# VH-VL binders against q0atu2: the designs that were tried, part 245

Target 1, 119 residues: q0atu2
Amino acid sequence: MLDKKARIRTSREYRNVFEKGKRLSGRFLIIYYVENALDNNRFGFITNKKIGMAVIRNRIKRQLRAIVREYQGQVKNKHDIVLVARAGIGKSSFEGMEKDYIAIMKKAGLFARNANKID
Below, E stands for the ipSAE of ESMFold2; O stands for the ipSAE of OpenDDE; V2 stands for 0.75 times the mean of E and O plus 0.25 times the DockQ between their complexes.

## First folded at step 11 (VH-VL)

Design ye4 (framework fv_ivicentamab_arm2; at its last look DockQ between E and O 0.73; V2 from the best seeds 0.72)
Fold by ESMFold2, look of step 11:
Parts: sequence; structure tokens; C-alpha cells
Structure ye4 (fold): chain C 119 residues (1-119), chain A 119 residues (1-119), chain B 110 residues (1-110)
Amino acid sequence: as target 1 above (119 residues)
Amino acid sequence: EVQLVESGGGLVQPGGSLRLSCAASGFTVSDNYMNWVRQAPGKGLEWVSIIYRRGSTEYADWAKGRFTISRDNSKNTLYLQMNSLRAEDTAVYYCAREYGEWEYYFDYWGQGTLVTVSS
Amino acid sequence: AYDMTQSPSTLSASVGDRVTITCQASQSIDDWLAWYQQKPGKAPKLLIHKASSLESGVPSRFKGSGSGTEFTLTISSLQPDDFATYYCQQWDSYSGEAYTFGGGTKVEIK
């Protein structure tokens, strides 16, 4: 379900989220989020070179995309959301990343009230 | 009524092994993030290990390779296998449940079981 | 690894006193901080989560505050049941230590 319309792709799109959005830090992730004018959500993923080499950064991006895909039906629509991986994320298990994502998304109020099995 | 009951502590010689158990009631262990936390006599609290809902595990660096967290879902029981024990491992060991399944703090603790490592 | 600096380590007080305990994180943790109470021979008990949210059944004389790097636990009027050791707790994103606890503050009768 993370098809092309659910992705933040351009530098301008990312900058808009960073400049206009709210920021919330978790254990492994920082999210930036802002309402958009679409009927759907868009997600972006950033890994810093401090995390590791390209193979490691690409693995983390793949894992984060899988997590977002798993929970996307629970996310309130009309948001652009950028997930920024913190330097220590390479030590996390997949479930550690998943837990952190759910925790910060719930704290940000981005999960729908009627979302299944998140609390 | 949520309860956590640890057992399996005792006196053991350096280099020895023990397996701690934590019997849970009033909730399902596999639906929660379960942790071990220890406290040396007269000292503060120290996190040991977590097992995630789908079975992934994380350990404090000093515990890796010596301690193994696990569970038996049919018995609703959490375990800590401790090998190559040292005097520094002398502590009360608590099992603890994380609040709301998605948060980073512990709402229920067992009574603790004492492990004494001495010659 | 993130350090939690908890102060004071020991505090002597009388019933009715206002008591303040401080925890300082080495890096910002927003409001992801919990406070626990532990009585001798007992397990810790959660008092406050998310820096300022009282756990159910915790007396209203307990107040948590702070965000970022500096956090306080205040007991507005100390009661006999409050003589205990208090711990703060956070996460760590740079080591294998998923959670770290402050060193503890023992509140003793004067």
C-alpha cells in the first residue's frame, strides 16, 4: 500500500514537512508531520550516513517502510509524515523499531480513535 | 487482577547457572512487552532484557551472551536463563510489564526473586 | 549510553514538608520520563508516566513536571506512607541499554 502517491519524493516536499510540521522524538525515530491538502497520507524516510554504510541504511529504510505499510490503515489521513532514523537505530530489532513507531504515532495523535489493537 | 510471580532464585557459585521464572496472570504475556530488571542489595535499578510481542529480544550489553530471555506462551510464563554467573550478578530480579503495550515504562512488577552468587 | 542524574541521593524530611526530587537527562527525551516509588523489601510502583501523568490510584499530592532534560517530582505535603526511595527512568537510543534509571532518592524521616 505504499504506492507512488503515498511517498514523499522531492526535496521540496521534504522541506515543507520540516519547515511547517511538528516534531516528535522517540527512542529510534524522529517524526515530522504536517497536514496536507490531499485525501491520503504520504510518508518519507531519512537515514543519516552516521547510521552506517548504504547497505545498512537501505535495510533500515526497508524495515521502516514495512512497518508503515503494516499500520497505514490506522493513520489519520491528510498528513505528510517524515520518519528520520536516529543514529542508534542500527542496534534495534525490527520489533524495537515497530514499537517506537507506534508509540510516537500514538503520542502525536496520528492514529485514528477507532484504530484496532494499538493500546 | 494482574499478577507477576518470580521464582527460581537462590544461592549459586560463580560460574554457575540459574533459570528464573515469572508466572503471569490477569493478562497474556505474548500480547505485551515483558522485561527483566535487577537491583543489587542496597543499589539502584538496572534494566536487563526485553522480549517483544512477536519474540524478538534485546539485552543490556553486560548480559549479552550470558543471559537469555524467553517465554512459554502455553504457560503464560516469562523466563531468564542466566549462565556464567558472577558475584556482580547478585541482585533481586524483577519481571515487569510495560504500560499499555506500546509505552516505555513499567506498570506492573513482580515481587522479585533473590539471586546470590558467592563462593 | 544516556546518563540520568538524580538528586538528591538522600533527603531527610518531616511529615507535612514539601519534597522536591530532580532528574536530569544528558540529552532531550521530550517528556518520556517515568517516576517510581519503592518501599523496603517491595517492588517498585509506578507513580507518574510521561513526566506529569499520574498513575491511577496515586495521591494527588504527587506532581511530576518538566520536559527536555530537566524533570522534578514534588510531594506537596509529605505523608508517613511516602518515606521510600524514588527512581526516574528513561530510554537510551545509543546503546544496548534500552532503559536507564536514575540513581534513586531515599526520602527518610527526620
Scores: ipSAE 0.570, ipTM 0.836, lowest interface PAE 1.8, mean pLDDT 88
Fold by OpenDDE, look of step 11:
Structure ye4 (fold): chain C 119 residues (1-119), chain A 119 residues (1-119), chain B 110 residues (1-110)
Amino acid sequence: as target 1 above (119 residues)
Amino acid sequence: EVQLVESGGGLVQPGGSLRLSCAASGFTVSDNYMNWVRQAPGKGLEWVSIIYRRGSTEYADWAKGRFTISRDNSKNTLYLQMNSLRAEDTAVYYCAREYGEWEYYFDYWGQGTLVTVSS
Amino acid sequence: AYDMTQSPSTLSASVGDRVTITCQASQSIDDWLAWYQQKPGKAPKLLIHKASSLESGVPSRFKGSGSGTEFTLTISSLQPDDFATYYCQQWDSYSGEAYTFGGGTKVEIK
C-alpha cells in the first residue's frame, strides 16, 4: 500500500488537481497532474461504475496502486497525480495497464530524464 | 538496421491450421511490443494480436480461441499459430513492431505473407 | 472495435493538387493518432505519428494536424509518388482490442 503521505485523500485535494492540473488521456488511463508545494508526490485513484462491479473496480484500483508503487521512485518530485481508470480497463492485462501508465507518464514528462525502466 | 521478415503463408483448406513466422533483426523481439496485423485482399488493415515484453498477450475478439501469438527468444522470432481457419481469414499477414519509446504506433513492418483459405 | 471514421474512401486528384484526408475518433484520443501510406503489394509505411510529427525521411509536403477527435492529413502538392492508400490508426480503449485503423483513403490519379 502507498504511504498515507503519498495519497490524495480529501475532496479539496482532488478538486485542486482537476481545476488547476493538466489532463492527458491514454488507452486505459486519464491522468490529471499538477505541481504541489510538498517534497513528495501524491497519487489519487478513481474508478467509476462504467468499469464494472465493485469487486472489479477494487481489483483495478489495487493493480494501479501496485504499478504506481513500482515506478514511484522514477517520477519527478512535487506533483499531485490523479489516475482515472477508463471503462475498457476492466478487460486489460496487468502489462497493458503498466504499458499505458508508462506511456502516459512519459508523455506528460513526469518521469525523470534518466528513468528508462521497461516492463 | 531493423528488419522484419514474415514466412509460412500459403494455401490451406477450411478448418486447417497454419503457423506464421516473423524473423526480426536489428532489435530484440522480447524487449519490444510485437503485433500481427492482417489485410484481406482489397480491404483495410485489421489488428490481430499483440505480445507484451513480459509475455502477456491480447487478441481481437474474432481471433480469440483460434489464434495464438508467441515468440522464441533464442531465434528472435515472432509466431502466429492459426487454427480452424476460415475463408474470411484469407489475408496478407504482417508483423509490426510498436515504437519502443512508449507509444502506440507501428514504426516497422514486415513485407507480409499471404494466407489463402480455400477448398 | 473502437470507431474510427476515415473520409473520403476514394479521392481522385492530379499532380500538384492539394489533398485532404480526415479521420474522426468516437472519443478524444488527444494526439495518439498515426498515419500510414500503403502502395499496392507493399507493407504500410509510417508517415506521421502523434498527430503531427513527421517521420524521418517523409517529404515535408505531408502534414498532420488535429487533436481530440478530429484529425487531418494534408498533401500540399500531390506528387506522382503519392498515389497510394492512406490509413489512420489509434489505440482502442473499450473493445479490448489494442488498435483500430481507419477504413483507408485511396488517392488515385484523375
Scores: ipSAE 0.875, ipTM 0.939, lowest interface PAE 0.5, mean pLDDT 94
ESMFold2 (binder alone), look of step 11: mean pLDDT 89; pTM 0.921

Design ye5 (framework fv_ivicentamab_arm2; at its last look DockQ between E and O 0.11; V2 from the best seeds 0.00; counts 0 for: pae E 6.3 > 2, placed apart)
Fold by ESMFold2, look of step 11:
Structure ye5 (fold): chain C 119 residues (1-119), chain A 119 residues (1-119), chain B 110 residues (1-110)
Amino acid sequence: as target 1 above (119 residues)
Amino acid sequence: EVQLVESGGGLVQPGGSLRLSCAASGFTVSDNYMNWVRQAPGKGLEWVSIIYRRGSTEYADWAKGRFTISRDNSKNTLYLQMNSLRAEDTAVYYCAREYGEWEYYFDYWGQGTLVTVSS
Amino acid sequence: AYDMTQSPSTLSASVGDRVTITCQASQSIDEWLAWYQQKPGKAPKLLIHKASSLESGVPSRFKGSGSGTEFTLTISSLQPDDFATYYCQQWDSYSGEAYTFGGGTKVEIK
């Protein structure tokens, strides 16, 4: 689980990312990202009802949080990043979601070359 | 030993249809990300489509709506149904297995099957 | 055209020559680049992934290097089996397609 410091918490914070940030689409994810004024990154996660019932959506959120936690040390600091799950994401394995996350984060230029993973 | 064998190519009229097959041995197609890639005569390589492990599919924009990737897991065989064919679809079509969890590369390719679309 | 720019498009060389092929990405892709060899009438064969990692069974005369936007494939001493076309490839960060190949470099006998 990401700690409180690394979470996007308020509607205003989410709105800032959607209004000011860049948008990139991957195979199963869309990311919105914007530079913040902090020394750390923050992450938000959105699943909508088109993905499935609440149990399914909560499972997907848990899987995405686990992926982000594993790789958060590689992410360039000072960014707010919202992951939006696309409707087809339920068809992907954990491994497939992980590959898609890595692919879009590289496409966005958000990975640092020398960063270490932080658990 | 991993092998991929394409078949089903041939001469077809514009507007016609053709189904390509790719028989796999030495691995299970449904455990892997399987792709079609084409190469027009004298030209470079162009990605066509992917089928994910759970059966989700994606296509290059120019192929969407005309081409359908599918598989028969009991036969360990990948298919590409091509409809509304055009002269610019003339190419050698390869099936390819995607390499590694993190690196989107093709480690095994079939020898290809030629599709010629001409009046 | 291509997200990757390969150069040269064609080169002529003799057995024993050292040859160098370059790929230029339109934006940084760190080390996420592969090299393929394709002989006439044959399917492509993966030589190198992650810019510099040789695939099993690939001769050590092949060397990949580079990161960021510029990548090089070097063949230290050409052999008869090395006359082929070489392609670089990335997962697609530019064109919006899943995979993007460079335009290719044909290595011909002089």
Scores: ipSAE 0.016, ipTM 0.573, lowest interface PAE 6.3, mean pLDDT 84
Fold by OpenDDE, look of step 11:
Order: structure tokens, then sequence, then C-alpha cells
Structure ye5 (fold): chain C 119 residues (1-119), chain A 119 residues (1-119), chain B 110 residues (1-110)
């Protein structure tokens, strides 16, 4: 699980990301990202009811946290990043979800230059 | 020099089965995201299935349960097993490779193989 | 399910004409849009990726533009070799399928 300091937790923090951040859309994910004044990255996760029942939404959140954790060391520092799960993610494979995350994060330029890990 | 060559198409009766092959050269199938896309006569393109680098698979909803995508790494060949074929499955079937640099489009296509389902 | 609307379905034009084809996504896909050209009896050929990036070897008369939900393929001066069917392609962002193609646009001789 992600460290508490690596989590976006307050409504104000989320609002700041949505209002000031950039937005990119992938197959399963929409990311909002903005630089922060910290020495660490923070991640937020949003799963809406379009994905499915609470059990499904919770599963998706667990999978997304697992993916984020695995690649956390390769993400550029000082960013707040919110991951919004799109409706179709409930039908995705974990590998497909991971591929989408990597693709969209690379497009956003949020991975370090030496980040060469593949899915 | 990338090349994809489909084979295995032909005439089959409704309810029958057929296995298509896609022999790849110039790259390693297991290191890429490989897809099947079909096109009914005079119609548009329709995605069928994908196999990921680690072997996960996904299918169009209409293909689930009847179609199976697989590969033989030793032969560098992609396969599509088609069962319980229907008249509406009549189409040219293409194998297509996704661009491998974390983007989602098809940079290489085979010439296609025609599958005709008819009594 | 289709989440990409391509128009027009058919387009009649003459050599030298400016041709415009549009694709509309149901949801924003940023620049994750590709264009293909297909001639009868042949496989699709990639023309443009990431909405506006021209593939190597593709003539400069082909131009892709747009972002979000609206995309356009423009042929500035139609050549005899350009009569073909064109398709846009995106991720399927809703149904759970991997990819969705537009319905296609047949560019034929007037």
Amino acid sequence: as target 1 above (119 residues)
Amino acid sequence: EVQLVESGGGLVQPGGSLRLSCAASGFTVSDNYMNWVRQAPGKGLEWVSIIYRRGSTEYADWAKGRFTISRDNSKNTLYLQMNSLRAEDTAVYYCAREYGEWEYYFDYWGQGTLVTVSS
Amino acid sequence: AYDMTQSPSTLSASVGDRVTITCQASQSIDEWLAWYQQKPGKAPKLLIHKASSLESGVPSRFKGSGSGTEFTLTISSLQPDDFATYYCQQWDSYSGEAYTFGGGTKVEIK
C-alpha cells in the first residue's frame, strides 16, 4: 500500500489538482497532474459509479494502487497525480490497465528519462 | 524489415471451426502487442482480439467464448482459433501489430486471409 | 460498440481538390487518434498517428489535426493515388474493447 504521505487525501488537495493541473486521457484512465511544493509525489484515485458496484470499484482501486506502487520510483518528483478510472476499466485485464498507465504517464512526461521498465 | 503473413483462411460451414495463423518476421511476437482485426466484405474494420506481452488476452464482446488468440514463441507466430462460426463471421482477417513505444495504433498489418462461412 | 463517428461515408472529388474527413469521439481521447488508408484488396496503411504525426513516406499533402473529441484528415490537393477508403482509429474508452474504428470514408472519382 502507498504511504500516507504519498496520498492525496483532502478535498482541497483534489480541487487544486483539477483546477491547476493538466489532463490526459488514456484507454482506461484519465490523469490530472500538477507540480507540488513537496519533496514527494502524491497520488489520488477516483472510481465513479459508471464502473460498477462498490466491490468492482474497490477492486479497481486496489489494482491501480498496485500499479502506481510498482512504478512509483520511476515517476518524476514533486507531482500531485489524480487517476480517474474510466467506465470500461471494469472489463480490462490487469496487464491492459498497466499498459494504459505506462502509456499515459509517458505521454505526460512524468516518468524519469531512465525509466525503461516495460509492462 | 517487418513482415506479417496470415494464412489458414478458407471456406467453412456454419458451426465449423478454423484456425488462422500469422507468421511474423523482423520482430519478436512475444515482445509486442498483437491484434486481430477483421473486415466483412464491403464493410469497415472491426477489432477482434489482442494478446499482451505477458500473455494476457482481451476480446471484443461478440468474440468472447468463440474466438481464442494465442501465440507460439518458438515459431514467432500468432494464432486465432475460431469456433462455432457464423455467416456474419465472413471477413478478411488481418493480424496487426501495435506500435511498441507505448502508443496505441497499428503500424504493421498482414495482407489478410479470407474466411468464408457458408452452407 | 462504436464511440467514433466518421463523416462523410462517401466523398466524390476530382484531382486537385481539397478533401476533408472528420472523426468525432464520444469522449476526449486527447491526441490518441490514428488515420489509415485502404485500397481495394489491400490491408490498411497507417498514414497519421497521434492526431497529427505523419508516418514516414506519406506525402505532405496529408494532414491530421484536432484533439479531444474532434479530428480531421485533410488532403490539400487530391492525387490519383489518393482514391481509397480512409479510417480513423482510437481506443475504445467505454465498452472495454481495445480499439474502435470509424465507419470509413470512401474517396471516389467525381
Scores: ipSAE 0.790, ipTM 0.918, lowest interface PAE 0.6, mean pLDDT 93
ESMFold2 (binder alone), look of step 11: mean pLDDT 89; pTM 0.924

Design ye6 (framework fv_ivicentamab_arm2; at its last look DockQ between E and O 0.70; V2 from the best seeds 0.73)
Fold by ESMFold2, look of step 11:
Structure ye6 (fold): chain C 119 residues (1-119), chain A 119 residues (1-119), chain B 110 residues (1-110)
Amino acid sequence: as target 1 above (119 residues)
Amino acid sequence: EVQLVESGGGLVQPGGSLRLSCAASGFTVSDNYMNWVRQAPGKGLEWVSIIYRRGSTEYADWAKGRFTISRDNSKNTLYLQMNSLRAEDTAVYYCAREYGEWEYYFDYWGQGTLVTVSS
Amino acid sequence: AYDMTQSPSTLSASVGDRVTITCQASESIDSWLAWYQQKPGKAPKLLIHKASSLESGVPSRFKGSGSGTEFTLTISSLQPDDFATYYCQQWDSYSGEAYTFGGGTKVEIK
């Protein structure tokens, strides 16, 4: 999974992103993002009970972590980013989630100009 | 020049099967999100199915279990296998490329192939 | 579940007229809205993506606007080539369909 330093860990850190950050919604995901004072990015993941039972929510969370890990080298540094799964995300395949992540990150301007080609 | 050419439409009786083809040129099918969209005569557009870059698929609820999207990468061709056809499936079927930089939009469409389901 | 309400279903206009077509989403879709033009017997053609971004080669008399739940397509001076049916389109996250199209607006010559 993501390195410990690349995770948003505390309730206070999550609250800061929600209160201070920008919000952008896509088909399956909502992202909240704000610049941080670090030299790296941090990611947080939220799944709500409306998505389904704990097994489903944990599967979604694992899939989102895998997507973020695959693309994290392309993300502009110094951002705290929280991914919130929308209620309908359980209907999507892994590739549908990945497609949505790419789309919203591009629209948010969070991918670096010199990032490797998005596959 | 990007082109999409559908074929395989025709007259079929209720309960029958038909396989549609969409030959692509000017781009690689497996590098894109490919879709089928249909239009009943005199009616609006209705999404049918998508195949993602790595082969995951999604279907409209009414198509699940009856229609199968697939592709042959060596022929650069998209397919729609249609089984248990009904009169309500009578439509022009389009293949469409989903716009790569700005996902969720169809930037190229074939000219369509007519499927008529009638006794 | 997101529904698209497109209006009017038909309109009659003359060359040179200003034409406005509206799409309404039942919930906010930000700016994830496309407009297509379709002529009889032809495939749809993408005109506008991201609510207001004009596709290459589309005449500048076409203008898309809106965000959230209300979107418009305006043709500032209708040309003979513009008599067609227009569709809006969005993604869907709750229905069994990945994408939802509006019902269409047929623009007819007076």
Scores: ipSAE 0.616, ipTM 0.846, lowest interface PAE 1.3, mean pLDDT 88
Fold by OpenDDE, look of step 11:
Structure ye6 (fold): chain C 119 residues (1-119), chain A 119 residues (1-119), chain B 110 residues (1-110)
Amino acid sequence: as target 1 above (119 residues)
Amino acid sequence: EVQLVESGGGLVQPGGSLRLSCAASGFTVSDNYMNWVRQAPGKGLEWVSIIYRRGSTEYADWAKGRFTISRDNSKNTLYLQMNSLRAEDTAVYYCAREYGEWEYYFDYWGQGTLVTVSS
Amino acid sequence: AYDMTQSPSTLSASVGDRVTITCQASESIDSWLAWYQQKPGKAPKLLIHKASSLESGVPSRFKGSGSGTEFTLTISSLQPDDFATYYCQQWDSYSGEAYTFGGGTKVEIK
């Protein structure tokens, strides 16, 4: 599980990311990202009812948190990043989600240049 | 020098089975995202299946249950097992590699192998 | 399921003409769009990726543009070698399929 300090938790924090951040769409994920004034990254996760029932949405959130945690050390610091799950993600494999996360984060230039897991 | 060479195509009766092969050289199949794409005579391109780096697979809805994508790492070869073939499965079948740096397009294609399903 | 509309289906043109092919996505895909060229009896050839990046070895007369939901492939001055069928391609974010191709545009000699 992500540490509390690594989580976007308040509505105000989410609003700030949506209003001031950049948006990028992937196959399964849309990311909103903006620089923060902290020394660490914070992640937010959004799933909507289009994905499926609450059990499915919760599963997707767990999987996305696992992916984010796996690559957290390779993400450039000082960013707030919100992951919005797209409708098709409910049918995706975990590896497919991971591929999309990596692809979109690379596209956004959010991985460190020397990230060994990202190539 | 990247090369993909499909084989295994031919004439088969409806309800029959066929296994296609795609021999790769110049790169490692298991380190890449590999796909099958088909094209019916005089028609457009249609995605069939993908196998991910760690072995996860996805299929077009029409392909599920009848088609199986796999690979042999020792032979650096991609396969497509086709069962319960139908006339509408008649097509040139291409193996295609996704660009290796976490992108969503095909940079290398084989020349294809023709599968004809007919009585 | 089709979430990419390509137009026109057929285009007749002469050598030297400016040719324009359009692809429209059902949802924004930013720049996740590729263009391919296919000649009869041959496999598709990648021309452009990421909407506007020209693949190595592709002539500069080919230009990809657009973002979001509208994309265009332009051939500034059609050459004899350019008569072929062209396809756009994106990922599929809804149907469960990985990829979607446009219906294709056959560029033939007038």
Scores: ipSAE 0.852, ipTM 0.933, lowest interface PAE 0.6, mean pLDDT 94
ESMFold2 (binder alone), look of step 11: mean pLDDT 89; pTM 0.923

Design ye7 (framework fv_ivicentamab_arm2; at its last look DockQ between E and O 0.63; V2 from the best seeds 0.00; counts 0 for: pae E 2.3 > 2)
Fold by OpenDDE, look of step 11:
Structure ye7 (fold): chain C 119 residues (1-119), chain A 119 residues (1-119), chain B 110 residues (1-110)
Amino acid sequence: as target 1 above (119 residues)
Amino acid sequence: EVQLVESGGGLVQPGGSLRLSCAASGFTVSDNYMNWVRQAPGKGLEWVSIIYRRGSTEYADWAKGRFTISRDNSKNTLYLQMNSLRAEDTAVYYCAREYGEWEYYFDYWGQGTLVTVSS
Amino acid sequence: AYDMTQSPSTLSASVGDRVTITCQASQSIDSWLAWYQQKPGKAPKLLIHKASSLESGVPSRFKGSGSGTEFTLTISSLQPDDFATYYCQQWDDYSGEAYTFGGGTKVEIK
C-alpha cells in the first residue's frame, strides 16, 4: 500500500492537478501530472463508473496502486500524478496495464534518466 | 537484420484446426511484444492477439476461446493455434512486432501466410 | 466497436497530385497514431508513427499531422510508387482489443 504521504487525498489537490497539470493518454490510462512543492510524489486514482461495478473498479484501483508502487522509485521527484482509468481497462491484463503505465510515464518524461528497472 | 517468416497456412474445412508459425530472426521473440494481425481477401487489417514479454496474452473478442497465441523461446518462434475455424476466418495472417520502446505500433511484419477455410 | 474512421475509402489521383487521407478517432489518443502503406500481395509497411514521425527511409513527400481525434496523411506530390492502400492504426481501450485499424484508403491511378 502507498504511504499516506504519497497519496492525493483532497478534492482541492485533485482540482489543482486537473487545472494546472499536463494531460497524456494511453491505451488504458490517462495521466494528469504537475510539479508540487513537496519533497515527495503523490498519486491519485480515478475509476469511472463506465468501467463497471464497484468491485471491478476497486480491483482496478488495487492493480494500479501495485503498479505505481512497483515503479515509484524510478519516478522523478516533486510531482502530483493522477491516474484516470479508461473504459477498456476492465478487460486488460495486469501486464497490459503495466506496459501502458510505463509507456505514458516515459512519454511524459516522469521517469528518472537512471531508471534501470524500466524495461 | 530483422526478419519474420510465417508458415502453416493452407486449406482447411470448417470446424477444423490449424497452427501457424512465425519464425523470427534478428531479435528475441520473448523480449518483444508479438502480435497476430489478419486480413481477409480484399478487406482491411484486423488485430487478432498479442503476447507480452512475461507471457500474458490478450485477444480480440471474436478470437477468444478459438485462438491461442504462444511462443517457443528455444526456437524463437511465435505460434497461433486456430480451432473451430469458420469461413470468415479466411485471411492472410501476419505476425507483427510492436516497437520495442513502449510504443504502440508495428515496425516489422512478416509476409503473411494464407489460411483458407472452405468445404 | 469501430473506433477509427478513415476517409476516403477510395481515392483516384494522378502523378504529381497532392493527396490527403484522414482518420478520426472516437476518443483523444494524443499523438499515438501510425500510418501504414500496403501494396497488393505485400505486408503493410510502416510509414509514420506518433502522428508525424517519418520512419527511416520514407520519402519526405509523406507527411503526418494531427492530434487528439483528427489525423491526416498527406502526400505532397504523388509518385508512381505511391499507388497503394493506406491504413491508420491506434490503440483500442473500449473493445478490449489492443489495436484498431482504419478501414483503409486505396489510392489508385486516375
Scores: ipSAE 0.422, ipTM 0.837, lowest interface PAE 1.2, mean pLDDT 91
Fold by ESMFold2, look of step 11:
Structure ye7 (fold): chain C 119 residues (1-119), chain A 119 residues (1-119), chain B 110 residues (1-110)
Amino acid sequence: as target 1 above (119 residues)
Amino acid sequence: EVQLVESGGGLVQPGGSLRLSCAASGFTVSDNYMNWVRQAPGKGLEWVSIIYRRGSTEYADWAKGRFTISRDNSKNTLYLQMNSLRAEDTAVYYCAREYGEWEYYFDYWGQGTLVTVSS
Amino acid sequence: AYDMTQSPSTLSASVGDRVTITCQASQSIDSWLAWYQQKPGKAPKLLIHKASSLESGVPSRFKGSGSGTEFTLTISSLQPDDFATYYCQQWDDYSGEAYTFGGGTKVEIK
């Protein structure tokens, strides 16, 4: 469960990400992301009827929220990030969705990097 | 040095079964996304199955219910149990690794093992 | 056919020629495309990942380019060792397979 402040809530907030953000496609997910003026990240999730029945769509949304929560401490702050589920996501396992999330977030440069060690 | 060595191929009649093995060295199978890929004689490459790091599995639609991917982590070995074999399953079967910065790409392949299904 | 089109299927060229192989996806895959080289009787070998990144130890005459739906593999000066079949590969969410490969391009050295 993401904190209230970490959720994209309004249509205007979603439109801002879609209109001004960068887009990156993975196997099961598309992310849109843009820097925000806050001190924290915000996440939004989109599933549509092409994915399947409401029970399936609700399961997918819950799984994606769990994945985002698991890795949220690694995400660079000050970003609005919308995850859009692609039509084929219903065929994926939880681990397949998690792998895809990690891959696209790394490619987007949204994970915080380790500092180099100085001897 | 990373190595993958397949075994267990051979001649089998339609309806028969085989278990393929892939012995891995130089890395830990359970830390990686391991795959089977096949190639019919004179044809291209076709993905068969994946086992994820925590043991979730996915299969090509034509393989579901007939093929089972598994591993024995104590032996660092990947398996493909093939049941109800058909002539169209005749192919060289490769095991392949996905790793790190090469996600969605197979950075190491075994030599392959030939499965021939004919009467 | 499948959602990944590779062309040409066969290509004949002389040592020293510049050779180009094309793959086209039916939808955008950003830059998630790999190229493999396969010699007869051998497993495929990864040449290029992420459309344009050379794998360690691959000669610099190999170059990958493209993004979105159209990708190319170019060999700037064909060598005798480059006789092989080349495959492109991407993820797939349409066919019930996790990955799909192009049909292959056999490069024959004259």
Scores: ipSAE 0.508, ipTM 0.832, lowest interface PAE 2.3, mean pLDDT 87
ESMFold2 (binder alone), look of step 11: mean pLDDT 89; pTM 0.921

